# VH-VL binders against p42126: the designs that were tried, part 6

Target 1, 258 residues: p42126
Amino acid sequence: QRVLVEPDAGAGVAVMKFKNPPVNSLSLEFLTELVISLEKLENDKSFRGVILTSDRPGVFSAGLDLTEMCGRSPAHYAGYWKAVQELWLRLYQSNLVLVSAINGACPAGGCLVALTCDYRILADNPRYCIGLNETQLGIIAPFWLKDTLENTIGHRAAERALQLGLLFPPAEALQVGIVDQVVPEEQVQSTALSAIAQWMAIPDHARQLTKAMMRKATASRLVTQRDADVQNFVSFISKDSIQKSLQMYLERLKEEKG

## First folded at step 23 (VH-VL)

Design a4
Fold by ESMFold2, fold request of step 24:
Structure a4 (fold): chain C 258 residues (1-258), chain A 123 residues (1-123), chain B 109 residues (1-109)
Amino acid sequence: as target 1 above (258 residues)
Amino acid sequence: QITLKESGPTLVKPTQTLTLTCTFSGFSLSTTGVGVGWLRQPPGKALEWLALIYWNDDKRYSPSLKSRLTISKDTSKNQVVLKMTNIDPVDTATYYCAHRGRKYGFWPYFDYWGQGTLVTVSS
Amino acid sequence: QSALTQPASVSGSPGQSITISCTGTSSDVGYYDYVSWYQQHPGKAPKLMIFEVKDRPSGISNRFSGSKSGNTASLTISGLQAEDEADYYCSSYIRSTYVFGGGTKLTVL
């Protein structure tokens, strides 16, 4: 329903298409479907890799769903953040080869998803920016998202990008290293198939153990602090000033659609 | 409020196919993230998980028994059905169905159980 | 695949605290926090007592607590009461599979 899975068991690859209108916001239902769909593919010996991409034109994912973060109870915020953490942990530590075929805009929580992948391909369209722009909204990225960005583009680039809330258009995304490849929009899917085949050419056991070794420290920091991270999120998001800011953004979004 | 009840034959012969029905109330098996599982417990022995079906018809099976198990649902009747082929005396056990999950999020725990039904396989 | 290891039995006097261990591997108990504990009285269905290592469902006494260290999860029952006499099972979930321990018979002396 919100996650369309197109298997190619002969090739050992599945394409997971995000189909959560209008802009693939990470709602609780979408987060749940993503985790369960990923788990199904991980449990199926026919699959060695997954391509993450969008079924929505112009957007990969717009990020966290503001309706889950505004005007709800603290218990709801806790449950929501646990679901976000769960998706990140599952993607980040997956034994499948994960390739992001980023065929649209990829801000904030969309970039969170893309950063978990082994390889990122961005369409060469100036409207398709990628980055963690939370500080421009008055929001602080959690430590494990900072860690993920830092591991991808290095400390200095991450330090600047997070403080300034940078969104990178394709050429700059490639230069800074937040994506691995930029190709014409019509070539994104075929390039993802070629890339995942190259990754799967590496013996599974060695590749998977190496990935686990490289990612263990970063994943463990969240695992050991998971409850504290949830409470920090709940405390932050519950502040009156933050709730008012989120409500204003939600109202602006409704007026644009209404 | 959530209730589950197992039904089916109490005595079966070896090699037959066992069909068990779980009839439930107090929740919908169309709610995202919700599932119903089957478990069993041989007399005097430990619990063993058999299968799980999710709201979206995704299925999971115990690896050691997968070739013998089929789980399905009938949402209109609030029922989940387990079929187990090639029954053997070792399959004598109390069979339980159980609710798994919260309305949203990933919550892989069996929070409500049926009373169980004893299935005896004649020797 | 492999069963979780629990002691076959444990006993305690009323008012005391007891702990039941559940030892798995780094691939199950030691990996994710999908660990749960079930209480089962004779002839009855299991009842979920602890989920996510340490959380209690609504209606479960705070005398029941859970923890995990490395590959071992623990269920602690404080203020032991006669009604606590039952079998206790731990369970771990990973990769679409549920694994249960062999069970621990708790006897209240």
Scores: ipSAE 0.509, ipTM 0.812, lowest interface PAE 3.1, mean pLDDT 91
Fold by ESMFold2, last read:
Structure a4 (fold): chain C 258 residues (1-258), chain A 123 residues (1-123), chain B 109 residues (1-109)
Amino acid sequence: as target 1 above (258 residues)
Amino acid sequence: QITLKESGPTLVKPTQTLTLTCTFSGFSLSTTGVGVGWLRQPPGKALEWLALIYWNDDKRYSPSLKSRLTISKDTSKNQVVLKMTNIDPVDTATYYCAHRGRKYGFWPYFDYWGQGTLVTVSS
Amino acid sequence: QSALTQPASVSGSPGQSITISCTGTSSDVGYYDYVSWYQQHPGKAPKLMIFEVKDRPSGISNRFSGSKSGNTASLTISGLQAEDEADYYCSSYIRSTYVFGGGTKLTVL
């Protein structure tokens, strides 16, 4: 079980905890569990909101699982990217109020997940940075993730952050607007409960229609171009130079952990 | 070599509870993303989806039949069971169980089917 | 609730190409790529022919292809053969529910 769901149906809220050892990498299995668990909550009228958080110490999610992107067949890369797109679409367009309780490091694909939420709360710990740093690996953020960041922090800040692969520590994350609130680590969960209650005070119908209206253009741009986006990813990741770079990075990560 | 086989009564009286068992081989219901679904097809009519159970015991039911359906699994016996309460002559159909594969995350289709079992509800 | 609309029947001669349509709404056909196609011979279980609009399972002939335009998905069968005579169902997925078309009887003349 890689996704722990702790329901509080009386409050209309569920806490979805990430538990994919060691660092909540977005493996194909973890992506699958996230989508299926989210779908269950969306279909249960008892729930109006979900708090996304981590059961792993020190990390919200370390991002895309590079083992899914290296040394595999093109069909595997296509399937993996389709699964990444699916998670983003399902979270981004969810009719539930989504709040990220970011109780650990949140780079790359972790930030992808956090940016889908309606509200983001980051623990005030200098080791817990958030941002889209994949350009540091020679990987280009997909257009729909670029759009999402731009919608959140504005064009100029997103332009700088993406090109440089910036990770924002808590104070800087709050200043740039990539998170909405920074609180002491021990207060992250209680702050998320308070925030989600404020969002749920808005009548569901009006809030959901407004969210759909605000997000329609960004989501539709991916939906109408899913195949092309998959083909671009597969073509890019399959290049020999990129595969060699990924292999070297994975070996460095393995040596650092071993 | 994925196979599924439906078993259960072929003739049922109105108001009874229909219990159908899907016995399968060639895959494990412990594998993340894998599921088994139940569908039916009345004679000469279109397919209708009934229920799905995932490897982690999450369940989905057809909204119009939800109050009458229960799906469960026994992973150690490679079985999935469907129960349908308050059977009526309109429930006469061939019932299929089908594998929902894990390949490439979440995509909703059934790739392997049992041969089906005809259930006739008496008048 | 939406239903997927298919023609009741279609026919063609051996060697020809035919297309079977499956029309729904933006929510079930147009927006996501959840359309699948199943072939069913008389007395047999359905067989998956196409998934994700256009992808073929291993072992399915490349004479079968799928496409989508707007809210209509299409199954195209080229080089018709006698064994292609069967019922064909499209399927999609919306709000945790599988929906099926009414089926199309393909007759090979």
Scores: ipSAE 0.520, ipTM 0.814, lowest interface PAE 3.2, mean pLDDT 91
Fold by OpenDDE, last read:
Structure a4 (fold): chain C 258 residues (1-258), chain A 123 residues (1-123), chain B 109 residues (1-109)
Amino acid sequence: as target 1 above (258 residues)
Amino acid sequence: QITLKESGPTLVKPTQTLTLTCTFSGFSLSTTGVGVGWLRQPPGKALEWLALIYWNDDKRYSPSLKSRLTISKDTSKNQVVLKMTNIDPVDTATYYCAHRGRKYGFWPYFDYWGQGTLVTVSS
Amino acid sequence: QSALTQPASVSGSPGQSITISCTGTSSDVGYYDYVSWYQQHPGKAPKLMIFEVKDRPSGISNRFSGSKSGNTASLTISGLQAEDEADYYCSSYIRSTYVFGGGTKLTVL
């Protein structure tokens, strides 16, 4: 399995560990497992919170799986993007407290996942950067992701970050507010547990409703524009120039990995 | 071609355990995202979802019937088994197994169904 | 789980268009697009006709269309044919649970 769920029913917390080697790319299978795993936890009254983390330190998630977006049919692209939307919707609107224990690099789609959480803890490692670097690749973030970032770090900061495609090292990440805490790598998990406990101390009903109020507008925008968003993605990703670029990039990656 | 077929007793006595088997072909329950669900329909009544088992052996149950239901799979035999305990005449229904999922992402729909098997509960 | 609300019956003449409504809540039909429609002829298994509110599986006639507004999903059958006479069930998926409507009997006059 690509998602390892470690439940602690006594604590009311489960840890979802990403285990999709080599870099926890958000493949279709991985996306599917994430959603299903989350649903299970959401439907189990024994759990009130979930910590998202990587099974292997170093990479939280490298983001979207480029192989899902290159050399495939438009239908595949559409399906893939719908899956991405679904993951975002499910995470963003989860009735559970979600805390990201970011124990590795967290660019692009990884950051997407992290941003859906209620609280983010980043390991203090200069190699672990978090952000949305789409623009550096000539890509624009979808509006719902933009909104998510904006809701997290504010309009001005998000505007700058997105336009420049910034990846924030821990210190800067904390400063800009994209993460809530930066701690030594060995303390990431324990800090997450402590943090989630604070959130779980709040009555669930009140917390959940408040969360819904805060996030409903953004989520609803995607839901109402889901097809249009998919079409936009498909149109974009299907461009010959984009496909060529992706192919080249994938080839380079293969070379680097040996 | 995807096909499913339900098998099991057609007559069950109250308080007994109903065991139904779904044998399927045309797909593998090892494929990510794929599941097999059980549904039932009392005569002249609406459809009711009972249980679902995923490729990864994750299981989902109807909240109202969870305590009575056990779903399992044998991937090697392409079979899914549903057990329902403490059967009552109210459980008289046509029971269906159905394929759930598609290749692209999360797809929670039953696109292929068995023909159904009528199970009558009578003393 | 709360059942979705459908009209017990609808009728139409051949060639006409009919619509079947499926009303849920803001927590199911109104929340997700995981709305589907199943057709069931007497003595037969249900057949998936619409998924994701409005999408048709391969092989399903374009006479069948789906939509959603608020907490109500709708199935529209255009160019009604005798073969369309059946029971129709709406379904909504939410957090690993499936709920169905009470079904609508469509009679072709």
Scores: ipSAE 0.357, ipTM 0.774, lowest interface PAE 2.2, mean pLDDT 94

Design a4
Fold by ESMFold2, look of step 23:
Structure a4 (fold): chain C 258 residues (1-258), chain A 123 residues (1-123), chain B 109 residues (1-109)
Amino acid sequence: as target 1 above (258 residues)
Amino acid sequence: QITLKESGPTLVKPTQTLTLTCTFSGFSLSTTGVGVGWLRQPPGKALEWLALIYWNDDKRYSPSLKSRLTISKDTSKNQVVLKMTNIDPVDTATYYCAHRGRKYGFWPYFDYWGQGTLVTVSS
Amino acid sequence: QSALTQPASVSGSPGQSITISCTGTSSDVGYYDYVSWYQQHPGKAPKLMIFEVKDRPSGISNRFSGSKSGNTASLTISGLQAEDEADYYCSSYIRSTYVFGGGTKLTVL
């Protein structure tokens, strides 16, 4: 299992723990388990909220899985990107209250997951960070992820963060607004429980309709352009120069101490 | 080559529990994202989805029939079993099992079907 | 009663193109692309012809195509042949459930 779900139906909350060794990379199989697990919770009337967190020490999620983007067929790249889009759409538009309890490093695709949540809590550990650092890797964040960051921290802060590929340590993350709270590492889970209770104190119907209204424009931009976004990704990732760069990076990772 | 075959009683009495078995080959229910569904088609009527079971034992049920349905699997025997309680003449239909999972990710389509088995409920 | 509306029947002559409609709501057809089409010959199991609105499984003739506009999905069969005579069902997936249309009987004249 790559997703551990710890239900507390009496409280109306489930904790969804990421367990995809070594660093919770968003592999195709992990994306699949996340969507199916989320759907199960959304369909169960016992649950009103979900806390997303990591079962892996030191990391929330390291982001997209490069092995899914290198040395594969164009059909595989299309399927992979569709899976990434699906997870984002399902999280972003979920009728559940989503709180991310970010108990580790949260770069790139990890930040993608965190930004979909209603509320983000980051552990106060100077080794942890959050941000969309794709430009430092020569990659452009998709427009719908740029929109998500912009909606969270505002245009100017997002513009600067994306162009420089910034990763924010806890104090800076709180200051820029990419997270809502920073707390001692041992308090992250209890803080998430307190936060989700406050969100669930709002009548479900009104809260859910308000969230849908606030997020509709951003979600609809991807929904109406979904196929084009897939083709853009497939075209980009299939370039010979990009494939060679990814291969070299993956070879370097295999030669490092595992 | 993916194949599925439904088996079970063809004539049942009202109030009994209908047990149908789907025996399959050419795929594994251990593969992430793969599932097996059950559907039915009353004579001369449209298809109706009943239930789905995933590789990780997660289950989905038709909301209108959920209280009467139980789906389970035996991965070692390549079988999926559907039980339907309190059978009534309205449940007369051809019952199909079907494979779900052409690719990883969220792919909600039935790409391979069994031949179906007609279950008639006496009145 | 199904949530997806199809015409009860459609007919066409060999060589012509015909279109079968499947009308739902914005939430089941309009917003997401979880629409599929199944062909069923008498006495046989359904066969997946189109998934994700417009995609064909391997081995399905390119005479079969799918599209969507607003809350209506369409299956188009070009170069109509006698063996295309069958029942056709659309389906959509929403909120952990599958919904089917009532079916369309295609007659080849």
Scores: ipSAE 0.652, ipTM 0.859, lowest interface PAE 2.2, mean pLDDT 91
Fold by ESMFold2, last read:
Structure a4 (fold): chain C 258 residues (1-258), chain A 123 residues (1-123), chain B 109 residues (1-109)
Amino acid sequence: as target 1 above (258 residues)
Amino acid sequence: QITLKESGPTLVKPTQTLTLTCTFSGFSLSTTGVGVGWLRQPPGKALEWLALIYWNDDKRYSPSLKSRLTISKDTSKNQVVLKMTNIDPVDTATYYCAHRGRKYGFWPYFDYWGQGTLVTVSS
Amino acid sequence: QSALTQPASVSGSPGQSITISCTGTSSDVGYYDYVSWYQQHPGKAPKLMIFEVKDRPSGISNRFSGSKSGNTASLTISGLQAEDEADYYCSSYIRSTYVFGGGTKLTVL
């Protein structure tokens, strides 16, 4: 079980905890469980909001699972990228209030998940950085993730952050606006409950229609280009130089444990 | 390799509860993302989806029939069971169970079907 | 729920190409790509022919192709053969439900 759901139907809130050891990498199976679990909550009228958080100490999510992108068939890469797109679309367009309670490191694909939420709370621990650091690894963030970051922190900040592959410690994350609040680690859960209550104080219909209006253009840009985005990813990840780099990194991880 | 087979009564009376069993082989209902669905087709009419159960026991039901349907599984017997309450002559149909998934992410399509079982509701 | 609209029947001669339409709304056909097509011979179970608007499962002839424009999905069968005579159903998935079209009977003349 990679996703733990702790419902509080009386409050109209569920806590969705990531439990995909060791670091909540977005494996194909984890992506699948996230989408199916979210769909169940969206289809249950007793829930109005979800808090996303981690059951793994020190990490919210380390991002995309490199084992899904190395030594596989082109069909597997296509399927994996579609799963990544699906999670983003489902979270970004959800009718639920989504609050991320970021109780650990949040690089790359972890930041992707956090950026879909309506509100982001980061624990005040200098080891818990958030950002899209793909370029430092020779990888380019997809256009719809670039759009999401740009919508959150503005064009110039996003332009610099993406090119440099910046990871923001808590104070800097708050300053640039990639998170909405920074609190002591022991207060992250209570702060998330307080924040989601504020959002849920707004009548559901008006809040949901407003969110849909604000997010439609960004979501539609991916929806109308899904096949092209998949083809671009498969073409990129299939390059010999990229595959060799990924293989070398994965081999170093195995040898360091041996 | 993947096979599914429906079993249950061929004739039922109005108001009774219909119980159908899908027995399958060639896949595991413990594999992440895999599901088994039930569909039906009245004679000479279109297909209609009824219910779906996932590997993790999550369930989905047709909104128009939800109050009458219960889907469950017995993983040890490779079986999925559908119950439909308060049967009426309009429920006369061929009932199919079908495999959902290629386990690659969210893939909402029925790729393998049983041959179906005709259930006739007496007047 | 809404229904997907298909023509009741279509016909063609061997070797011709035919197209079967499936019209829905922006929410069930237009916006997402969760459209599929099933072939059903008389007395037999349905068979998945096309998924995700235009993708073919392994073992499905490339004579079968799918496309979408606006709120209408299309199944095209090129090089029509006698064995293609069957009923064809489109389906769409939206949120937690599946919706099927009324079916199209294809007759090979």
Scores: ipSAE 0.654, ipTM 0.861, lowest interface PAE 2.2, mean pLDDT 91
Fold by OpenDDE, look of step 23:
Structure a4 (fold): chain C 258 residues (1-258), chain A 123 residues (1-123), chain B 109 residues (1-109)
Amino acid sequence: as target 1 above (258 residues)
Amino acid sequence: QITLKESGPTLVKPTQTLTLTCTFSGFSLSTTGVGVGWLRQPPGKALEWLALIYWNDDKRYSPSLKSRLTISKDTSKNQVVLKMTNIDPVDTATYYCAHRGRKYGFWPYFDYWGQGTLVTVSS
Amino acid sequence: QSALTQPASVSGSPGQSITISCTGTSSDVGYYDYVSWYQQHPGKAPKLMIFEVKDRPSGISNRFSGSKSGNTASLTISGLQAEDEADYYCSSYIRSTYVFGGGTKLTVL
């Protein structure tokens, strides 16, 4: 299993642990498991909150799986991107309280997952950076991801962060507001449990409606433009120059692992 | 090529337990995202979903029939079993098993069906 | 769960275009795009014709198209042929549950 769910029905909380080696890349299979697992929890009235975390410290999620976007058919790219959209929509609009316990590196797609949560806790480790670094690879963030970041850290900060493709270490992450707390690594889980309890103390109806109101514009825009967004992605990722860049990057990664 | 086939009793008595088996080929229930569902259709009436089992043994049931249904799988045999307790004449129907494939990371549709098996409940 | 609402029957002549409606609520058809259509000939198993409101599986004729407005999904069959005579069921998926319409009998005159 790529997703481990540890339920505590008595507490009304479940912990979803990412277990997709080596770096919790968002492969199609992983995306599928995440959506199905989340849906199960959403349909169980025993749960009101979910903590997202990595099964292994070091990497929360390295982001999108580049192998899904390189050397494949346009149909494959379309399907993959639709899966990414689905995950974002499900997380971003979830009626559950979502808290990210970020116990590892959190770039790109990992940051996407974290940004959908209501609250983010990052381990105080200088090796653990969070941010959207797509532009460093010549890739632009989709509008719905841009909005998500903007809604989190503000327009100016998001504008700078996205253009430069910044990855924030813990201290800077906290300063810019991309995470809510920075704590020692050994306290990340316990802090998440405490935090989620605070959120769950709020009446569900009021909390959920407020969340929906805050996120409705961005979510609705994606839903309305879902196909267009897929087409844009496919057109972009299929470019020869982009494919070449991705291939080169994958080769470099392979060398680093070796 | 994906195929499914339902098997089991075609005549059952009231209050008994109905056990149906779906045997399939062309796919594996170990594949991420894949599921097998059971549906039924009373004669001349509409389709009704009963249950679904995923590759990871996650199970979903119709809310109205949940207390009476148990779905299970044997991946090694490519079989899915549905049990329905306390059978009543109202449960007379053609029962179908169907493949729920994977597409776009989440794809809740039945793209391949068995031929169905008519189960009559009578004293 | 409440069934989706379909007309009991529709009819058309060969070559014509017909539309079958499927009406749900803001909590199902109106909420998600997990709308599908199934064709069923007498004595046969249902066949998936449309998924995600408007997408066709491989091998399905482009004469079949789907749309959605508000809480109502629609199946349109253009260039009606004799073999199109069948029962058609709409379906919606929500919260790990499948809901079906009452079915529509299409007669080709």
Scores: ipSAE 0.857, ipTM 0.926, lowest interface PAE 0.6, mean pLDDT 95

